# VHH binders against ENHANCER OF AG-4 protein 2 (HUA2): the designs that were tried, part 6

Target 1, 142 residues: ENHANCER OF AG-4 protein 2 (HUA2), of Arabidopsis thaliana (Mouse-ear cress) (q9xer9r771to912)
Amino acid sequence: EAAISRDAFEGMLETLSRTRESIGRATRLAIDCAKYGLASEVVELLIRKLESESHFHRKVDLFFLVDSITQHSHSQKGIAGASYVPTVQAALPRLLGAAAPPGTGASDNRRKCLKVLKLWLERKVFPESLLRRYIDDIRASG
Short names: E, the ipSAE of ESMFold2; O, the ipSAE of OpenDDE; V2, 0.75 times the mean of E and O plus 0.25 times the DockQ between their complexes.

## First folded at step 1 (VHH)

Design c01 (framework vhh_sonelokimab_d1)
Fold by ESMFold2-Fast, scan of step 1:
Structure c01 (fold): chain B 142 residues (1-142), chain A 123 residues (1-123)
Amino acid sequence: as target 1 above (142 residues)
Amino acid sequence: DVQLVESGGGLVQPGGSLRLSCAASGRTFSSYAVGWFRQAPGKEREFIGAISGSGGSTYYAVSEKGRFTISRDNSKNTLYLQMNSLRPEDTAVYYCAADSLEELYDWGRYDYWGQGTLVTVSS
């Protein structure tokens, strides 16, 4: 049920790694959560985890999960596409602010997030003007 | 969106050499980091190494460094794995994979995989 799906997803974030397997499992749990109307809760969990994460490499792992959820949702028909694409769009300032922070320790974070934004631009996941603005902002911060 | 096809596998004697090829079609090949992986029967899939889109950076698993060399020819949309001093334990299906995020990590975001090519090292 909803509570079980939410708890499973939250637990998955603790052991998330940059492997295709780990990100794939977490993505599947996020999609399941959307079927119970929990897309906004999933995105809020991701924002809070990103903002509290102290390791910059972990922030990239979490943002790659955001990318996986977003692109999977964009490519699918049904409630996940209807829920995650607009929810992630609204959350992008907080997600990107946490995943690609300013400072010397975050240059790889900014490069990796720029790569994701460029893929979203190519695949028309979000409005071009919005994505170009975030790309310019991140480039300016490095 | 890229399609990958491995070739060059076959039977080789211990101590021999073999070069595998991976032909890419579809999206611009140079925009991807690409890597080689292998999987022997009953074993986990193992990372061998990866090369950046430009070819300017490589990363190898420690166990394979010195015997295996990864290279690419972007003008031919082809990735290569040169294998020297082959041993029976190198017997596996060899896969190439492309990473759209240009990660050079073992289980990075490898979104595109070939079907594999069998290498048998036996007398």
Scores: ipSAE 0.013, ipTM 0.274, lowest interface PAE 7.4, mean pLDDT 83

Design c02 (framework vhh_etentamig_d1)
Fold by ESMFold2-Fast, scan of step 1:
Structure c02 (fold): chain B 142 residues (1-142), chain A 124 residues (1-124)
Amino acid sequence: as target 1 above (142 residues)
Amino acid sequence: EVQLLESGGGLVQPGGSLRLSCAASGFTFSSYAMSWVRQAPGKGPEWVSGISGSGGSTYYADSVKGRFTISRDNSKNTLYLQMNSLRAEDTAVYYCAKGSPEDLYEWLTGFDYRGQGTLVTVSS
């Protein structure tokens, strides 16, 4: 049952697009995975997919999925919410490093990731000092 | 660039009414569907209502049907939300948004297609 949910989520990453429907479906699968104690595996799959992705716009799509999972979990008080918030927080250096790389070719990636970080700051998803540090780091890399 | 400026929020008693306005610029207003989205303290964004570019079709979340009315004035590039029979659970920051929930993910959760918001507090 757990393996089925994990496989379904991994498959969704292959066809993920920036549409609300695509990201919403993948988010629901991620939440289901957390119910089976697989939140860390889901985040690791996201990190690996982000780090191996060659298309910069696809990296943004994947990071928007991270945002969707994180915000859905933050709004929930169940086990799924507890699992993704701290797991994503621990993974932020790797997730952001892959999604918002330095260099002139990645300016759109950095802009889009900064907007997500600003939203997380506004909504108090993660500690303010941590988010402001990442915002400053990404701004400095452009 | 797209600019959206919300106004009309405030403190109101349960059962009261408020009318929100959104002044839009930077795009051909009449060519796009528009929406109202709200975010309650500590919660994620919730789509509230939508209206087609022509104003001929309107849509509402079940939580607000029969109480809220969305409208637009394409000659003034302005979107409106008439809120009646307000409840404590309607307390939120209300955002004007270009497009509909069917659009790209960033439309709902990002800052590109929504304004700064206007606070509506229903208490007492």
Scores: ipSAE 0.100, ipTM 0.518, lowest interface PAE 3.2, mean pLDDT 85

Design c03 (framework vhh_7mjh_2)
Fold by ESMFold2-Fast, scan of step 1:
Structure c03 (fold): chain B 142 residues (1-142), chain A 123 residues (1-123)
Amino acid sequence: as target 1 above (142 residues)
Amino acid sequence: EVQLVESGGGLVQPGGSLRLSCAASGFTFSSYAMSWVRQAPGKGLEWIGRIYSGGSTSYNPSLKSLVTISRDNSKNTLYLQMNSLRAEDTATYYCARDTPEEYLDAFEGMDVWGQGTTVTVSS
């Protein structure tokens, strides 16, 4: 059910690592949530988690999860999971602001986020002009 | 010198079984995930499966019923057991050191590859 899927996803964020297994499990839970109409709620949970996270390496792990969910959704246009693409697009300013903060201590965060943005550009996940703007903004902040 | 050397390839009849080995040297084998990959003549790379440092395995769903991956950390050796071999299993088989910490494309984490061992399935 919806409540169980939402709770499982929120719990998974506490133990998330950047292994393919960890991110894959969390991605499947996010897709299950979308089947119950909870895609916007899942993205809001990710935004809140990213904004409250104190460890920079954990922010990267969370952003990699955002990428995994987004690319899965993009590849499956016309299925329930496809709802994440427009929801993540609208959330990008908040997601990127938290995942790739300015300052010298976050240079690895910016490199990793740039790598993801370049993959999105290559795979045409989001509009080119939007992605180029974010790439330029992140480069300018370091 | 970090090195992977495959062995055990050769000619096998359809329906037969074959076990490939991969000998690792120059790194702490037990600390890495290891993958098997194959390439049929004139085709692209096809991922077969992976065994994590802890011993759990993940397989290509199309091949899961036909193969088993195992490892012996005391011998620094990776194995691929193949059963019910078909002509379409004819390929060069590679082992690769794998770093699955990133969730990138299937081959992105593979930084060291063996030279390959050739398996030909024919009567």
Scores: ipSAE 0.022, ipTM 0.269, lowest interface PAE 4.5, mean pLDDT 85

Design c04 (framework vhh_5c3l_4)
Fold by ESMFold2-Fast, scan of step 1:
Structure c04 (fold): chain B 142 residues (1-142), chain A 124 residues (1-124)
Amino acid sequence: as target 1 above (142 residues)
Amino acid sequence: QVQLQESGGGLVQPGGSLRLSCAASGFTFSSYAMSWVRQAPGKGLEVVSDISGSGGSTTYADSVKGRFTISRDNAKNTLYLQMNSLKPEDTAVYYCAKSGDEWEYLSELGFDYRGPGTQVTVSS
């Protein structure tokens, strides 16, 4: 069932959109994967998908999914769900590098990722100093 | 100018009920998803519940599911949170927040508009 949950999540990424229903469904699959100790594998799938994605708008959709999973994990009272917070924290440089790349063509990506980082700051999802560093880095790239 | 004003907070006993209201102005209320967000003493912000612009879709944090009900009256530009079976752990400042369109993820627009909040204290 662990492999089935992982495969279902990977398949969901192919049709992901930024609608609340699409992101909500993918988030539920990610939480199910965490129950089987697959949080790190889910985050690796997200990193690989983000890095391979050619369309900038699709990168934003994927990062919104990262936000959804992280926020859900942060609010959960439990071992399995809580595992996404430290796993995403460790992956932030790679996730943000892919979702909010430098250059003039990615200004919308950077604005939308900054919006997510500011929400994480307000909700105390990650250490303030870490989030402020990433916010400054993204602002400096344009 | 977007304006959000909460009301209905107060002191209640454990097991009691309270209804919060949020009066909205400055935007087309029915076009936007709305959320209730809270902050307990010494804790970060928690999204308690959200509702789509049409009112057709709702979500709840696991901590309040089955006890709280979010609703809206688009004719009156008002958001509600009915809170039943209140626990001391529900003690927090409750904020009304404007989110994105019902077809967009909440983080797309964020919570750039929040009311000043209303205090809910659950104690004997």
Scores: ipSAE 0.016, ipTM 0.214, lowest interface PAE 6.1, mean pLDDT 83

Design c05 (framework vhh_8pnl_2)
Fold by ESMFold2-Fast, scan of step 1:
Structure c05 (fold): chain B 142 residues (1-142), chain A 122 residues (1-122)
Amino acid sequence: as target 1 above (142 residues)
Amino acid sequence: QGQLVESGGGLVQPGGSLRLSCADAGFTFSSYAMAWYRQAPGKERELVARITSGGSTNYADFVKGRFTISRDNAKSTLYLQMNSLKPEDTAMYYCAAGSLDELYEFGKYDYWGQGTRVTVSA
């Protein structure tokens, strides 16, 4: 049931923490959602949650979930890979804008997002030119 | 879900070889720095080898040239190839994963397996 899977994922975001267990469970739910054709909805939920989140550390937790979903999808090359890799790529400006905002108060966010982007660059998750542009943009916004 | 499980330990004679594996049931394996630690009875746990999410490696002096750490992110598995084993290598070997805060860094490890036993004796 698509609606149940979507609701489960959305509910899980409310209790997401920066632990292997929490992020792993959330990733599994996102992969299950992709089986029902909901990958774009999952990414939109993540964008919306990131944009509305007031706690900067929570923005990092959400972006680490984006990393987990993306890397799992890239490695699996299945239905999830076909859905999440291109969907996340298209959403990167909004995801990064929310997770790594400009200003001195968000320096930790930018540092951690840069680490993720560098990992994606090393593992060839997204085109090199695209990732280098985002890395430069984030560095310039500090 | 999200448990580290070590395997590959056993009894081997001095000069022998073993390959340890650590399987991660979680979905975040590729984003974590990973390490192998060991603990002999009556001794403190000590770092053997570590590998970052990007693949950079670091080894304890006492295993340098004999052990090789590697990872397969597609299989969510960490390996430790142990060659030229010595009686001093006898210990319980633990797989450890760093937090996401340690991406690209050698750092602190907060997620542990239950261990696999290695005995080197004649």
Scores: ipSAE 0.043, ipTM 0.427, lowest interface PAE 6.0, mean pLDDT 84

Design c06 (framework vhh_sonelokimab_d1; at its last look DockQ between E and O 0.08; V2 from the best seeds 0.00; counts 0 for: pae E 9.7 > 2, placed apart)
Fold by ESMFold2-Fast, scan of step 1:
Structure c06 (fold): chain B 142 residues (1-142), chain A 124 residues (1-124)
Amino acid sequence: as target 1 above (142 residues)
Amino acid sequence: DVQLVESGGGLVQPGGSLRLSCAASGFTFSDYAVGWFRQAPGKEREFIGAISGSGGSTYYAVSEKGRFTISRDNSKNTLYLQMNSLRPEDTAVYYCAAGPSDYEEFLASGYDYWGQGTLVTVSS
């Protein structure tokens, strides 16, 4: 069911780590949620988790999950591509604001988010002008 | 020198089974997630599945779940693919690949080590 898939995804976020295994498992749950029309709800869960997360290392893990979901959706097209690419694009200001905050304590977050944005540029995941604007904004906040 | 060497390919009839092996050397095998890919004639390379460095978790492409099983033996630096209920459409060159277990490192390098491949032909 839709509710079961959503709850499974939300639960997975509590134990998310930087490993490909952890991020891959959460990505599969997000793709399952998209099959039930829940892509917007999944992205909203990610935004809320990012905004409430106190550990900067955990914010990076969550943003790597955003990357994993987005790139999987982009490469596969289909229902996942139709759902997550535009939904994440609309959410980028909130996602990046939480994952790569300004200030000296977040320099590592900004560097890691910049790596992801540069890969999205290379792989044409989002419009070039949009990505270059976010890259410039993040660089300026350091 | 880093090497991944596949073996165990060959001819098999539809419905048959094969076990492929991948012998790794020249790097710390347990620090790498390792997986299997295949490429059929005229098609793009396809991901089959991967296993974490510790062997504690496996990930399969949706289409392969139930017929193929991935395992590893870190004491022997060897990766395995058990293939059951083989079909003509499984005919392909099968590749072993290794990539960092850490997501950030993987973003930078991808699967940075590859074998030469072993041919599996499923026909009567």
Scores: ipSAE 0.530, ipTM 0.833, lowest interface PAE 0.9, mean pLDDT 88
Fold by OpenDDE, look of step 2:
Structure c06 (fold): chain B 142 residues (1-142), chain A 124 residues (1-124)
Amino acid sequence: as target 1 above (142 residues)
Amino acid sequence: DVQLVESGGGLVQPGGSLRLSCAASGFTFSDYAVGWFRQAPGKEREFIGAISGSGGSTYYAVSEKGRFTISRDNSKNTLYLQMNSLRPEDTAVYYCAAGPSDYEEFLASGYDYWGQGTLVTVSS
């Protein structure tokens, strides 16, 4: 069951789009993976996909999925659902580095990531001081 | 004409429960993410939670997690907010809102449509 969920999630990443429905479907499957203790593995998979992705717009889509997983998990009461929040927090430097790499070509990515960070700040998903630092870093790189 | 109409507000004692409804018309309800906000007197409007078009994903503000539940019935074009264990600080005008189904557009512009609000007063 765990392997099936993991493979299904990975498969969905290949067909991910920027619709809320698409991101929502992937999010639900990610949450299912967490039920099998795969939250860390899922986040690592997302990081690898981000790092290997050559298209900037796809990096944005993947980071939007990270946003969705994070916020969905943040709203969950169960242990499995909530496991993504600390995992994403710990992996945030790598996630942001991959989603919004340095360079003029990634300026739009930085803008989109910034929007997500501001949303997290507004909704108190992570500590304010931590998010403020990342916001400042992204702004400084732009 | 697009319309969102909240209902179900009223006076409730601390510890009580209340269920708000938001009736939508004038657009394809299932294509929109919808959510709840509230605004207390003298305070800024704050996010409570939202639900995706299909109802498969929900998001909540951390302060409301566990007490508030958002759901929708697309066959009735209605959004719901179940509020439990209400506190005086929950006193506010509660608004429903609808936003685009595109993730980026939603992040960029937020919610396009808003209701007129319904007052919830929590008092002994």
Scores: ipSAE 0.282, ipTM 0.739, lowest interface PAE 0.9, mean pLDDT 91
Fold by ESMFold2, look of step 2:
Structure c06 (fold): chain B 142 residues (1-142), chain A 124 residues (1-124)
Amino acid sequence: as target 1 above (142 residues)
Amino acid sequence: DVQLVESGGGLVQPGGSLRLSCAASGFTFSDYAVGWFRQAPGKEREFIGAISGSGGSTYYAVSEKGRFTISRDNSKNTLYLQMNSLRPEDTAVYYCAAGPSDYEEFLASGYDYWGQGTLVTVSS
């Protein structure tokens, strides 16, 4: 059910790695969660994990998962697209603020998140004006 | 404008070798990870391998390691794919791609720019 799917996704986040297999499994589970109406809960879990994560490399792993969920949802257009795309769009300030914070320790994070934003811009995942503002903000923050 | 232009494709006998080139323009080549993909008719695009822009790290599909070598010459803005021991199943259109460095180099979704492709045919 819904509760079991959400708990399984949360458990997967604890062992997430920056590999095709790990991100792919977590993405599939997130897409399945959307079928139970859980997209906003999944995105809130991702925000919470990003905000509480102390290791910069783990923040990137989580943000790459956000990217994978967003792009798969965008291409599918079904229930996942109708829920994840607008939900992630609304959450971008919190997601980026946690994944790509200012400061000398997070310069790699900012560069990697910028790469994702530029990809979303070119693939028209979100409105151009929105993405350009975030891109400019991250570039300016150094 | 950003451009990636593949060349060097052609007809090769099984067991033969071929070197593909990808000429890049319109961006700072050394800031980008670059990779090779291929697509046979009616099949999905397959990752072959990639090389990072900042570290000289290379990554290969497991089945292609040892036969194919990826290299780059930043003074010529060029990416290369050396292919050895070619088989008929290597017949495909080969594409180069570029994305910002430090993204997961084997994920096609991480590449912003793509070439038009060059055809490689391996048959007797």
Scores: ipSAE 0.006, ipTM 0.191, lowest interface PAE 9.7, mean pLDDT 81
ESMFold2 (binder alone), look of step 2: mean pLDDT 79; pTM 0.809

Design c07 (framework vhh_5j56_2)
Fold by ESMFold2-Fast, scan of step 1:
Structure c07 (fold): chain B 142 residues (1-142), chain A 128 residues (1-128)
Amino acid sequence: as target 1 above (142 residues)
Amino acid sequence: QVQLVESGGGLVQPGGSLRLSCVASGFTFSEGSDYAIGWFRQAPGKEREGLSSISGSEGGSTSYSDSVKGRFTISRDNAKNTVYLQMNSLKPEDTAVYYCAAGTPEEWYDLLKGYDYWGQGTQVTVSS
């Protein structure tokens, strides 16, 4: 069952789009995976997909999915529902490095990732010092 | 200044169609623009709801609420700085004032947040 949930999530990433429906379905699958103790595997799938994605637009879609999963997890009751917050926190350098790469061609990626980081800062999703460091790093890379 | 002007509203019978237009000035919808354009409506006695959006980024991602998916289609003409909403199979429940809005939402699932510029609205009435 756990393997089936993981495969379903991985399959959903192939057709992910920047729509409420697409991101919502993928978020629901990720939360289901966490119930089977697979939060780390889900985040690793996201990292690998982000790192291999050639279209900068698609990288933003994937990072918006990371945001959706993280905020949903942050608002949940119980340990299983909260699994993604620490897992995503540990993965942020790799997630942000792939989603908001340096160079002029990725200025839109960096701007959109910055908006997500600022939202996380406002909603206290991760430690302020950590988020401010990433915000400064992304601003410096453009 | 950023300005949005809606047009194309009116009275239509159930099952009919209308095409709404939203003309923007003060910014561009070229690839690389941070602006997204969304269509919203406010039905009598209801709060404003998001219906559809199109991003100003590369690729122009589109989105639809479940209530209009399959019936409404959003499109844009970057050369005319115009966004359209094609509305088919209209129902009495679609009666509302329709608004277009522009902004830079932080994430897509929160349609109302990040839209800073709003048009004046155009009335759509679906009645037999």
Scores: ipSAE 0.013, ipTM 0.191, lowest interface PAE 7.4, mean pLDDT 82

Design c08 (framework vhh_etentamig_d1)
Fold by ESMFold2-Fast, scan of step 1:
Structure c08 (fold): chain B 142 residues (1-142), chain A 125 residues (1-125)
Amino acid sequence: as target 1 above (142 residues)
Amino acid sequence: EVQLLESGGGLVQPGGSLRLSCAASGFTFSDYAMSWVRQAPGKGPEWVSGISGSGGSTYYADSVKGRFTISRDNSKNTLYLQMNSLRAEDTAVYYCARGTSDEELYDYWKGMDVRGQGTLVTVSS
């Protein structure tokens, strides 16, 4: 059921690592959640986890999961594509604000988030003008 | 004009071995982490292995650990995958892929920006 799928995804976030296997499993759970109409709740869980995370390397891991879900959804279409692409687009200010914070301590976070944004730009995942604005904002926040 | 060209695929029996090669051109090969990704018919892509630009760090999917070895020769702009103890489930088209311009291996399977045409590996008796 929906609650079980959501709980499984939330649990996966607690043990998420940057490995292909870990991110792949979490991505599959997020796609399953979309089938129950939970894409917005999944994205809100990701925002909340990112905003509360104290370890900068963990913020990068979580943002890489956002990238994985978004690109999988963009390429796949269907209900996942219909749900995650617009939901993540709306959430980008909060997601990027948490994953790539300003200040010298977060330069690695900003570099890694910029790599993702440039990839999204090249693959036309989100509108070019929106992505260029976020790229410029992150570059300026150093 | 970045190009990746895979070779070395073929038919092999279970328990056999194959060595795949990927010839890279159009960029400074040593500046990029590289990976192997495979796709079986009717299935999505699966990341297999990755290597840092220097070759100093290697990473493997659990399904291939202990059986596959990734390596690179930066003087020849070539990436390799040595595949031992092959199983029927290893049957797939194998693709060489470039990472996103640094040696950060864990994010490159998502941030890959170039992929080759692939080479078919069929494991059957």
Scores: ipSAE 0.007, ipTM 0.201, lowest interface PAE 9.2, mean pLDDT 83

Design c09 (framework vhh_8pnl_2)
Fold by ESMFold2-Fast, scan of step 1:
Order: C-alpha cells, then structure tokens, then sequence
Structure c09 (fold): chain B 142 residues (1-142), chain A 123 residues (1-123)
C-alpha cells in the first residue's frame, strides 16, 4: 500500500508542471505518503530528481512542489501533515543547491527560490536565522 | 508575521484626509504586490486597493477617485492617501503582501497581514 503511494508520487514527478492543478495533485500524493511514514523517502526522491534534472525551469517546478508540500505540512497539526517540515529543513542545503545553482544561466532559479525563502521567513516556517543564511548564500552566488 | 507595521490612522471629520503607511521589515517588499484591506465593525475584511511590483494599481469601487495607493521600494514602505473621507470609511486598515494567483506561479496568492491601524471618520 505504501509502495503504491510512493510509486504514484514518483510517476507524478515525471509530468509535474507549474500549474496549481499539477502541484496540488503531487502535494496530495506526498501527504498520502506521509500517512505511511514515507516523508523521508519522498524528500529523498525530490532531492534526487532535483540533482539529476538538466532543465533549469524544471528545477523551479520541483522546488515549487517542495514549497507546496512544506507549507501544507506547516499548516496541518498532525503527525502526517507535520512530517515534512523537519524533513525538508534537514534537506534544505541539497534542495537549494540543486534548485538555485550558481552562475548567470540560473538567475531566474535564484530569484524564484529567493521568493520562496522570503515567504517561509515571513510565515515562520523554519527558524529565521537558518532562512537568513540561505537567503544571503543565494544572493552571494549570483 | 511581525514584519508589517501600519501607522497613520486617527480620528478625522467627514471630508478630511489621512495618509496611512505600512513599513515592511522583511526582504520581499519589491518582489510582491502589496494591498490595503479594511474591516469595519461587524463586517468582513475587504480589499481597498492593490499595487503590483511593476507599479500598476487597482481599486475597490467604493474608494475609486478618493484613495491613492503608492509604494517606495527603496524604503520598503506602502502608502494609502485617503481624501474626501466618509463615515463609511471608518474601519481598521490592514497592510498585506498580496498578489493574484497566476497560472504559472502558485505562490502569488499568498496573503500576509499586519496588525492594523484604526481610522475613525466622525464629527
């Protein structure tokens, strides 16, 4: 049952787009995976997908999914819903390193990731000192 | 959540003017649309005016021609110039980081509220 949910999520990543519908469907699958204790596996899958993705616009799509899952989890007060906040926090260096790479070709990626980090800062999704560090790091890399 | 601070409210007579300010201590002011909302006693919160990052604006019909929204990105401050004030304008006024949800950017639907500043229009 767990394997079915994980495989469905993995399949959804192949066709992920930046639309509300696409991100919403993938977010629901991620929440379903968390109910089976698979939040860490879902985040690791997202990290691997981000690190292997060659198209920069696709990296932004994947990071927007990370944001959707994280904010949805932050808003929910239960084990399944809350699982992604600490798991994503631990994965942020790898997620951001892949989604917002250095270099002039990735300026849009860095701008879009900065928008997400600033929203997380304002909503207190993660510790402010941690988010300020990542914001400064991304600004310095461009 | 303590990043937005409204000021400039007060008591004014009908026909008077007030200028509201919203200071944003966060890092995102220039990247997002900003809005003023208000909530009158016993009523729901309603949009008054919105200004986009590019400077274009829209206004609720009930303030069009009387209120002007503006922004100073260098100071991370949002303003609302209120002229020809009416008793119906009496409300708590709130600053928000706000953008219409776009087809390709689901983040632009986020609302972030300040604590508000009170405007009373009466003799």
Amino acid sequence: as target 1 above (142 residues)
Amino acid sequence: QGQLVESGGGLVQPGGSLRLSCADAGFTFSDYAMAWYRQAPGKERELVARIYSGGSTNYADFVKGRFTISRDNAKSTLYLQMNSLKPEDTAMYYCARDSPEEAFDYLTGFDYWGQGTRVTVSA
Scores: ipSAE 0.015, ipTM 0.159, lowest interface PAE 7.3, mean pLDDT 80

Design c10 (framework vhh_sonelokimab_d1)
Fold by ESMFold2-Fast, scan of step 1:
Structure c10 (fold): chain B 142 residues (1-142), chain A 126 residues (1-126)
Amino acid sequence: as target 1 above (142 residues)
Amino acid sequence: DVQLVESGGGLVQPGGSLRLSCAASGRTFSSYAVGWFRQAPGKEREFIGAISGSGDSTYYAVSEKGRFTISRDNSKNTLYLQMNSLRPEDTAVYYCTAGSEDAWEYYTSGREYDYWGQGTLVTVSS
């Protein structure tokens, strides 16, 4: 059910890694949550986890999960799981602020988030003007 | 850091074969996921194949239809692409690449590849 899917997703975030298996499994759980109308809850869990995460490499892992969820939702736009596209769009300032913070210690984070934003631009996942503004903002952060 | 240098490109007749090499210099080559991409004139960069740092997992684009094989030798810090049954449409600049992590789907997107070689031209012509 809904609670089971949400708890499984939350638990998966604690052990998330950048492997195909880990990101793919977490993405499938997120899509299942959307079927119960929990897309906003899932995105809020991701924001909270990103904002509380002390390890910068873990922030990248979490943002790559955001990318995976978003692109799967974009390719499946006609179904209930497609709700992540508008939900992630609304959350981008908070997601990017946490994943690609300013400062000298986060240059790798900003570079990797820029790669994702550029791919979203090429694949037309979000409006071009919005993505170009975020790209410019992150570049201006150093 | 890692530096990548491709070799083995050149002119080959249709139906022929080529083996491309990519020599990596730097520390901890075995910790990087490495792969091959190509870019044909006037086309976007296309994923060919990737191999995990351990060599346990290989990933291929459907487009090569079993004609290409990726392998690595961590003792020599070298990545290989064996190309068989070459066709004129395989004409492209071939790039090797290395990324710091073994990331799902990013093997095919290029996003997690931090280091790129200069490319080596493969021309398939009669």
Scores: ipSAE 0.015, ipTM 0.196, lowest interface PAE 7.1, mean pLDDT 81

